# VH-VL binders against o29789, part 19

Target 1, 134 residues: o29789
Amino acid sequence: MDEKTLAKMIEAVNKHMPEKTRSLAEMLKEKDPTIRAKDGNEYYIEKRELEFIAQHVDELDWPRFRIPVILEMNDIGGERVIYVRDKLHAEFIKRAFGFDRVLNGILTLYMYELPQIRRKLRTASQVIFRISLK
Short names: E, the ipSAE of ESMFold2; O, the ipSAE of OpenDDE; V2, 0.75 times the mean of E and O plus 0.25 times the DockQ between their complexes.

## First folded at step 8 (VH-VL; framework fv_refanezumab)

Design W1 (at its last look DockQ between E and O 0.03; V2 from the best seeds 0.00; counts 0 for: pae E 15.0 > 2, off the site)
Fold by OpenDDE, look of step 8:
Structure W1 (fold): chain C 134 residues (1-134), chain A 121 residues (1-121), chain B 112 residues (1-112)
Amino acid sequence: as target 1 above (134 residues)
Amino acid sequence: QVQLVQSGSELKKPGASVKVSCKASGYTFTSYYMNWVRQAPGQGLEWMGWINTYTGEPTYADDFTGRFVFSLDTSVSTAYLQISSLKAEDTAVYYCAREDFDWEYDAFDIWGQGTLVTVSS
Amino acid sequence: DIVMTQSPDSLAVSLGERATINCKSSQSVLYSNNNKNYLAWYQQKPGQPPKLLIYWASTRESGVPDRFSGSGSGTDFTLTISSLQAEDVAVYYCQQYYEYWTFGQGTKLEIK
């Protein structure tokens, strides 16, 4: 995934932040699962992405696993990083992608690592911008 | 009126450098990416890359790394394309084109008139 | 890289007749999240820069005559001029902006 495409996705995700998350279990049962965004539109979640997630999440956790996967953008010392605050999301990311860096007790990704996740979770992940913890 | 006005035609020898300017007017310069597109004589359009007019960060297409440099002078709402170590194959019309910063308008909606750069011995 | 292929390379159409230009992408340019096709059409007349005609595959740019229309989704797209006018003589390019930017090779449209 190129930088421009990633930027587009990030911008799109920010504009289309979900009103509510949905469980992986519920969405796996749907043919055309969607998420309702704050702008009032419904956006499709790719079934293949949900299936990918399901492969790396214990079935017992499917009802608790919330979609979309939240990737929180933070600025630390002028450098942007991604926080994965949700515990189930973090475990999923570790298992599926092999990222296990923890900063300030939070699974942390560098910007150059983000495309790997976004390529697999174009629709099932959301990048949000938050104020840095520090 | 929204427009992009580019510098005039250039005639250069191989090995020389050229700097093409693209001056924006009629809109907020820092609210749009500035893209560069090359068109060799009688050929199609080739995207070269873009520069973030707010941050100044350039991004180059794979075929346009090294000798090509995007830069800005935001004080005069101008973007620049510099080509060093010019080659004959660099002979082309170079266009600047804006793209919406917030992705509401992703296509290139405004273009400069183009700058012909001719490289010949 | 996404490759854009137009057809035909050149086209001659009589005045008042329909002109149809096709564009194919090597992979889908439809973004499932917003259900938009990242596809644009440009018109370039001799000695002039390209002019945006259509974006999001089917949305006309402001000021573009309604005889121009874009259609298609995924990998197959079409630019249609319902009734060719003399001023429509130009080279037309499709462009994907889904992953970076790539132009088709262009279609030269002339009057028959």
Scores: ipSAE 0.011, ipTM 0.622, lowest interface PAE 9.4, mean pLDDT 89
Fold by ESMFold2, look of step 8:
Structure W1 (fold): chain C 134 residues (1-134), chain A 121 residues (1-121), chain B 112 residues (1-112)
Amino acid sequence: as target 1 above (134 residues)
Amino acid sequence: QVQLVQSGSELKKPGASVKVSCKASGYTFTSYYMNWVRQAPGQGLEWMGWINTYTGEPTYADDFTGRFVFSLDTSVSTAYLQISSLKAEDTAVYYCAREDFDWEYDAFDIWGQGTLVTVSS
Amino acid sequence: DIVMTQSPDSLAVSLGERATINCKSSQSVLYSNNNKNYLAWYQQKPGQPPKLLIYWASTRESGVPDRFSGSGSGTDFTLTISSLQAEDVAVYYCQQYYEYWTFGQGTKLEIK
């Protein structure tokens, strides 16, 4: 793929990446929690989505559970798959949605499983793109 | 064959900076959080904090929020600890340690060999 | 913070005898929802990094000899070496991982 086109795709995704992730424990205590994205804007995270996450994450893990949940989209040999690399995110997805396909230590989702997750976590999850050539 | 290999010992003067590296091999680097642990001479172990190896977001223990910076270079599976404005009391062995990526286990299963940082006044 | 206190600070034990090291937490590290004690034991031999020995208070890490056992619950925990061997000379640390991570001050084990 053209290097300039790839760079623009990455820039579009990275623009909305959070400037700093935030703890589930901290955000649960706030009335109107927000995440500041790299574009400088603050985006509201719906409290009900945080509560949904909390229902499926052991309370001991809340301080180190980072928001948003990262869903890494990969295009590997023309097939799109989603990696959930953060171990706490992966455990949460497995408990909350029942997806348990682990490949090489990484929870791996099919594209058709993505909408189910995104609808539940519209503000508390973030899709990112990673182009894999290997 | 899973291992963490740290950079060599450092001898520094007060006020200088040091950067300790911790290179991971034998596993998927971004799948496990990396922790830093300090051990002053003749003292016990002190947890300094951890870094999310996927997002790069560090979390520091209360006593380590300032002169201590955790960072990553994921392209070479390496974590870094940088200490600025070194003081004599920073003299210690600094360890990197991996949390086990086992859903039923959350202790530190793999440790680096340690890096001695000596700050002489 | 959960404070972890070990006793004794040092211990000398004859080869082949039982060694016992105690660890007390300032608050319970038992999570009632899964009935697990979030407590680990580490061995640190002279000049080496710590090595994980026991986790969940009583589960032995792979490759750890059967002579090492952990027991206890809530706030009171014990590491036992049933028949001390020369290679067991080390400092032993307990650690809670119920709320972040805190280590005990260590117990130095020597051969008498």
Scores: ipSAE 0.005, ipTM 0.532, lowest interface PAE 15.0, mean pLDDT 84
ESMFold2 (binder alone), look of step 8: mean pLDDT 92; pTM 0.939

Design W2 (at its last look DockQ between E and O 0.05; V2 from the best seeds 0.00; counts 0 for: pae E 10.2 > 2, off the site)
Fold by OpenDDE, look of step 8:
Structure W2 (fold): chain C 134 residues (1-134), chain A 121 residues (1-121), chain B 112 residues (1-112)
Amino acid sequence: as target 1 above (134 residues)
Amino acid sequence: QVQLVQSGSELKKPGASVKVSCKASGYTFTSYYMNWVRQAPGQGLEWMGWINTYTGEPTYADDFTGRFVFSLDTSVSTAYLQISSLKAEDTAVYYCAREYFDWEYDAFDIWGQGTLVTVSS
Amino acid sequence: DIVMTQSPDSLAVSLGERATINCKSSQSVLYSNNNKNYLAWYQQKPGQPPKLLIYWASTRESGVPDRFSGSGSGTDFTLTISSLQAEDVAVYYCQQYYDYWTFGQGTKLEIK
């Protein structure tokens, strides 16, 4: 992938970065829950996805479980990986998908594992890109 | 200037209904949740619930289901609280309060001046 | 539900002296993911709506004098007015927003 293509990809991915996260508890109570992106646009979250998340998260944590689930793409040493930095998100991903690889205290996914999550969380997850500072 | 301006005091009889308005100005109305808080005379603050100003979806605290209805008129940046079948114990000052929006911030940074609702026979 | 308990219920302090109000939550309002305390303080003067003073337990809202400070973590929090002014006469409320919203019962602060 050339630099131009990568730049476009990063721009496209980060354009939908949420301005504010919302709690799973709040959104489960709404008929048509939405998230506001940094570009000012709102997008709807599928209730079925929230319900799926809720099935794998303790009810006591619903108020603190933030939506969307952030899947952070990182380029580390020329290798792309996905970081799940939020602890509740990480626990959810472990429980729901069986991914439990932890590097430097962060749940880490390989790129080929990402589609499994995105198929279940098309709207309730967001992929963002961060350049590694290493 | 960011502000919330509420409707004036109300005097109602038991069984009647009241609708309190909260008009927002100085900011994007649909970018913040609107919360409602009740304060009985000489008592503390009690959170009643909130409404999503974008979707119009209300969420009520457990003690405020049934007779309490949150609604919006986004065309005039106004939120409403309607109380039906009023009781004497509904006598209180009702506040609207904007939820401060940032990544994970949920405090109430802007308040209306309050609306006194008195229910008396 | 998280219960918020303030102490004392009322307090009289001389002008220029330190005022201290405590707030306890029935469970921790510290979120381990971001290490933030979901705790706010409000000031309500007679005949006025509440005014946000402190959020995240220790961050002052814009325009709030530096004599106001919040401290604490987990279940125990404190609002401190380093040097009480006449305009500080009010009822003060703590509020958790960790699990929905709950207010303390309030502390009435007067001048001695």
Scores: ipSAE 0.020, ipTM 0.632, lowest interface PAE 5.3, mean pLDDT 89
Fold by ESMFold2, look of step 8:
Structure W2 (fold): chain C 134 residues (1-134), chain A 121 residues (1-121), chain B 112 residues (1-112)
Amino acid sequence: as target 1 above (134 residues)
Amino acid sequence: QVQLVQSGSELKKPGASVKVSCKASGYTFTSYYMNWVRQAPGQGLEWMGWINTYTGEPTYADDFTGRFVFSLDTSVSTAYLQISSLKAEDTAVYYCAREYFDWEYDAFDIWGQGTLVTVSS
Amino acid sequence: DIVMTQSPDSLAVSLGERATINCKSSQSVLYSNNNKNYLAWYQQKPGQPPKLLIYWASTRESGVPDRFSGSGSGTDFTLTISSLQAEDVAVYYCQQYYDYWTFGQGTKLEIK
């Protein structure tokens, strides 16, 4: 894929980045929880997905657990890899899905591991692209 | 050349077991989920479940828990479906199908040729 | 469980004419967050495995002829073959992938 085409795809995906994250604890208390994205729209987070996260996160961590779970896709030298940089997100992914590959302190996923996460967390996770490792 | 090649047809008696193989070639086996789909004679397609080819963790559709087991041998890029305590109603063609995922696409893009399992007394 | 119901169960269409196959889901497969319909269409020719034709309700898979098109949203979807050819004799399945996967019962297409 050339750099210009990849940059356009990344820009399109990043428009849906949350403008402001919200805590799991707060959203669990709401009837119809939403997240505002950078495109200015409010998006519903399905309560069943928040409950799934909650059953795999220690309750004392719920106030600090930010929604959505961020999955950063990187293209490093032609290899696609996904970084989970938030520590609580990484701990959740390890507990809920069993993925435990950590490189230099960053939970690192292969592309084939992503579908299982996305199926469980369609609204409560966000895949974003980064051009390079940060 | 990306392909999935399944083992040959099987004729079995009720109560026996069968193990269908699905060998992948032309791509990195552990990078894609493998799905199993059943098609009884003259009937439609029925999703049975998937297996994570990197971890070996299977997920079964509700009707396929118990007698159906998904497994792998990653050293030969092969997925397996084992059916125990075969019943006449297990007579069907069984397909393996590769699941391709990206940020806007999720589909079964490559299918095996199918394996006919016939269960008769 | 999302039940997919196709209509008709079979149809016969003259060569060069339009064929229309309908698919209805028991609940919406439109995901409001991304505005995508999680709906695919597959073709299964006699003696062959299924082949993907359409995904996201209306996006044609690579190598699929232009005469195949998909439309609809939410719960009601349509596969259209604009000018039927002899090689299009097959069973056609819709499939949802909104919540796991389920297939419709299939629609058999024959030449009249």
Scores: ipSAE 0.007, ipTM 0.564, lowest interface PAE 10.2, mean pLDDT 84
ESMFold2 (binder alone), look of step 8: mean pLDDT 93; pTM 0.945

Design W3 (at its last look DockQ between E and O 0.04; V2 from the best seeds 0.00; counts 0 for: pae E 11.6 > 2, placed apart)
Fold by ESMFold2, look of step 8:
Structure W3 (fold): chain C 134 residues (1-134), chain A 121 residues (1-121), chain B 112 residues (1-112)
Amino acid sequence: as target 1 above (134 residues)
Amino acid sequence: QVQLVQSGSELKKPGASVKVSCKASGYTFTSYAMNWVRQAPGQGLEWMGWINTYTGEPTYADDFTGRFVFSLDTSVSTAYLQISSLKAEDTAVYYCAREDFDWEYDAFDIWGQGTLVTVSS
Amino acid sequence: DIVMTQSPDSLAVSLGERATINCKSSQSVLYSNDNKNYLAWYQQKPGQPPKLLIYWASTRESGVPDRFSGSGSGTDFTLTISSLQAEDVAVYYCQQYYEYWTFGQGTKLEIK
């Protein structure tokens, strides 16, 4: 499976990948924030989700904290896991939800831990994409 | 190969406690959440909650906070349900169940055989 | 809280005939991000734990006979047994797994 085919599979699974990320600080100033996905559509983010993120991110980091929070679904050794690769995203997840499993320097979640995150981040404040390789 | 084996039936008096065990085999215990489901005699299935088998953190359904405690012994791949201050209405079959993790939340693909807890005076 | 309601509460169907069980959710269980309905069906025979039949509303679990099928979307779902056999006598439950896990009250299926 080459990277081009993998990228196409990722796009087929997750249409909400953003064209450009936006800073938490900027979006907190907006009443009805949105993010434009690669499909050209605007996706609404509920303001309370941004406020929840802000509660668990040092205010000095708000300008650098990029929205959406990026979750990568992957299969490793027969186990399906979620990687949180962005450092600020990982620290947010640890502080907000208490998940602290790090494998090879990457915060790693089991699939059954994802529901707690999705309940708090129900709109385009997070994006999950799936890598499906055999 | 994948199997959940529960402890045997219990006969208890009101006010006592019971601890139901659920031993997993054939898979990595800490990679799958453990769920508990209650079924009172002649009644339907009722999800009680689940426990994160890696962290040990339980989540209880609204009706099951208080007297119901989920716990683990990961060294023997075993989950436990403890019910304190037993009441007659706690008489039920208690199941442990593992979800299929193909997608985020998933249906329960593996069930224990059930443990009947009978509370009578 | 997503409440699951089944109908009928019980039904009797002749061998070889079609059985239909309905399930309604109080809120949509369709997740727009993956366009999947987080809805499962279980079969529970007397004295046994529940057995998974259908997930994602219409996908048959491995080893489940072709006569079992699921359909529907959003809030309205149906389990169909196309040709009832004696071993299909059971209570059938729908379950949502979109937000936590909630079961319907069950539908008892009997031979007429």
Scores: ipSAE 0.007, ipTM 0.582, lowest interface PAE 11.6, mean pLDDT 84
Fold by OpenDDE, look of step 8:
Structure W3 (fold): chain C 134 residues (1-134), chain A 121 residues (1-121), chain B 112 residues (1-112)
Amino acid sequence: as target 1 above (134 residues)
Amino acid sequence: QVQLVQSGSELKKPGASVKVSCKASGYTFTSYAMNWVRQAPGQGLEWMGWINTYTGEPTYADDFTGRFVFSLDTSVSTAYLQISSLKAEDTAVYYCAREDFDWEYDAFDIWGQGTLVTVSS
Amino acid sequence: DIVMTQSPDSLAVSLGERATINCKSSQSVLYSNDNKNYLAWYQQKPGQPPKLLIYWASTRESGVPDRFSGSGSGTDFTLTISSLQAEDVAVYYCQQYYEYWTFGQGTKLEIK
């Protein structure tokens, strides 16, 4: 992938990055839950996806579980991987999808594993790009 | 029975406006992006842009900025294409086509039947 | 922008014979991280909307006959109809969806 293409992809994806996350508990109470992105737009989150998440998250953690689920794309040694940094997100992903690979202390997914999550969390997850500071 | 049904053909004068509708059924409207494609008579397919169905944010191809507006009415699972200040060269069949973003399937798998817009004096 | 160029522009093939359409992208549409080619093929018959045939360069869409196949990687791709049928008369388009979306100019396939 050329630099220009990558830059466009990063821009296209990151523009939808949430400005503020919301709790699963709050959103489950709403008929049409939304999240505001940094670009100022509101994203509608499908209720069925929230319900799916809720099925795999202890009810006591619903107030602490933040939406959207952040899938952070990172470039490690020239290979792009997905980091799930949030502990509750990681536990959810493990329980719901069976992924448990940990690199550098972070739940890590390969790109080819991403579709399994995105199919279930089309709106309730966000892929973001992180610039390597190394 | 997933399908996209578009509004009927339009005949317009230069300078007028037209609004084409694309109604989705058989699937969750907000789970798939909606693309617009133009095809002039006897010509190839041109991607015009797309609209995010659950954010409402449109993205336009470079050649389709200004006079072209994508919009939604999610309550009726319908996407719209509005063309203002119509020109003769806008004469074409306009298609809507859905696409998902699940990182496994990114082609246009479902198309509307097309809407012919004719601009003539 | 990635430019898609098909060849030939027009093709006449006898019934039962192999038809081959080529598509070239100005840039690679292979994503190294998932090893997928972001390339699709569409069939458009007169008076009809395009129909998806192949995606990810070589995966047939559901309902597409086995005689249709896609191959290639990087910048060079090929759509093959192993045994041309009468109903295959149409214009075929390749499309990249690696960087936004761009169609080839189309290839008109007729019966010789």
Scores: ipSAE 0.007, ipTM 0.597, lowest interface PAE 9.5, mean pLDDT 89
ESMFold2 (binder alone), look of step 8: mean pLDDT 93; pTM 0.953

Design W4 (at its last look DockQ between E and O 0.05; V2 from the best seeds 0.00; counts 0 for: pae E 11.2 > 2, off the site)
Fold by ESMFold2, look of step 8:
Structure W4 (fold): chain C 134 residues (1-134), chain A 121 residues (1-121), chain B 112 residues (1-112)
Amino acid sequence: as target 1 above (134 residues)
Amino acid sequence: QVQLVQSGSELKKPGASVKVSCKASGYTFTSYYMNWVRQAPGQGLEWMGWINTWTGEPTYADDFTGRFVFSLDTSVSTAYLQISSLKAEDTAVYYCAREDFDWEYDAFDIWGQGTLVTVSS
Amino acid sequence: DIVMTQSPDSLAVSLGERATINCKSSQSVLYSNDNKNYLAWYQQKPGQPPKLLIYWASTRESGVPDRFSGSGSGTDFTLTISSLQAEDVAVYYCQQYYEYWTFGQGTKLEIK
């Protein structure tokens, strides 16, 4: 992949960032739940993905578990990695997928671990990018 | 040059075991999932599962959760498929395939040449 | 899981003519948040491993001739070869990668 193509991908993804997150508890009660993105459009969240999250999150935490699950792409010394900064998201990822690598107090994933998560959470997770010149 | 080179064909009897190797070169082995795909003679392709090359954790498709074992030797950039208690129905070409895990696409971009395993009396 | 069904199972097309192969998924493979179809096409020439032709339903892999094109969305997809060449004799597979991977049963393409 060249840097021009990567830059276009980053720009496209950032338009779809949610304007406001929503609670898992609230969205589980809806027939066709949506998230409004910063581009002004509403996007459906697949109910089966919310149910998958609920299976791995203590029910007492459902009201404060925010949707989507945020996967932050970063560059660490030339290596591309993904941070899961939200504590409830990190706990969920550990339980559902078994990833438990922590760097500087943050659950950290390698790029090749991302597809496993994205396949299960195609609508209920969101990748965000931090552009690096390194 | 990115490539996957598999071990040679095998002729086995029912009940035996086989271990197919898939050696990677030209890229960082632990940065890409390795997938296994079966093709029985005259049949289509069946995804068998993948192995996380960083952690060594395998995932098997539903039809392949028994006698099939994926493993690695990262010191020689090699993935393995072991099939135990071979049956005639296991006769097939077995491919390893690299998954491009880039969020842009994750189809199989590099395939090994295939290893024919024949199981007969 | 998502079942992929191709049609026809085989076809013969005259050299230089248009070949069309269809693929239907049992569930949508369109990811609404990025508006991409997680659908690939592979070519398997006799005696060779499969080769990736198209991903995202319509994006050609590097080095694939422009006579190959993919189209469709959601559950219905088409691979088109606009001017069949002798080297295009192969079996063609569609594959979904929305939820794990499943392949269609394949379509054998021959020259009439």
Scores: ipSAE 0.007, ipTM 0.550, lowest interface PAE 11.2, mean pLDDT 84
Fold by OpenDDE, look of step 8:
Structure W4 (fold): chain C 134 residues (1-134), chain A 121 residues (1-121), chain B 112 residues (1-112)
Amino acid sequence: as target 1 above (134 residues)
Amino acid sequence: QVQLVQSGSELKKPGASVKVSCKASGYTFTSYYMNWVRQAPGQGLEWMGWINTWTGEPTYADDFTGRFVFSLDTSVSTAYLQISSLKAEDTAVYYCAREDFDWEYDAFDIWGQGTLVTVSS
Amino acid sequence: DIVMTQSPDSLAVSLGERATINCKSSQSVLYSNDNKNYLAWYQQKPGQPPKLLIYWASTRESGVPDRFSGSGSGTDFTLTISSLQAEDVAVYYCQQYYEYWTFGQGTKLEIK
């Protein structure tokens, strides 16, 4: 894959990045909860996924739990890994999926672990790419 | 110079419509969201929503659905706010304000001078 | 929705004295992913649009005098004018942009 193709792919993926996150608490109150992305489009979040998250997050933290769950793809030393930077997201992932690898203080997943999360959080999670252009 | 220049004051009767313009200059129009903010006389600021200047997709705050329409004419770097079926409570100063597409700058750094819309019978 | 509450509603301060305006959010506007507070301060003078003063809770916008400073984290924020000047008479608004955008009700600052 050449640099141009990669750039386009990254742009396409990041285009669906949420403009603003929403709280789990608020979204659970809605019949058809949505997230607005940077591209201006509105994307529906499956209620069952939010309910799944809620089962693994203390109710007191529902107002603080931000949707979507951000899965940040990083290239470190030529190896691609997924960072879960949000603390509540990390705790959720640990509790729900049993992943507890922490590198540099950040919950870190390998690429082959990602599908397990994405299958349960098809709409309530977002994969983004972080590329340093410096 | 980076600036947003809005159209002049409007006096309308209830039930009429108004279209406010916001012309951008001094920067790349399609690199910033355009937000709209309402301020009733003697009241605070109220965010109305934004329009994506690249895609043309508008997003409205919950209280501003239906009668409010955001639109663009990118050829002249202008954003528009149209209000239909005007009510007396729509009397306010309406501001356009830009917001960088970049996540690093989500505040409203440049504002139009505001457009007073008065709705009176 | 995140509700922003400022205090006080109005404030009179003598020239050269410190002015302090507080802003509280109904929920935290600190994002754990980037450890930034999604909080801004604006100044609005009579007959003028708001002017951005502070963003990310404590970063001054370009051209803003050093006497303006923002502090706080989570739900409690403060705008401070270290030495009030005549031109600082205005209404000041805090704004969260953590989840969409909401403004505080404003604080009117006058000279005593």
Scores: ipSAE 0.006, ipTM 0.631, lowest interface PAE 10.5, mean pLDDT 89
ESMFold2 (binder alone), look of step 8: mean pLDDT 92; pTM 0.943

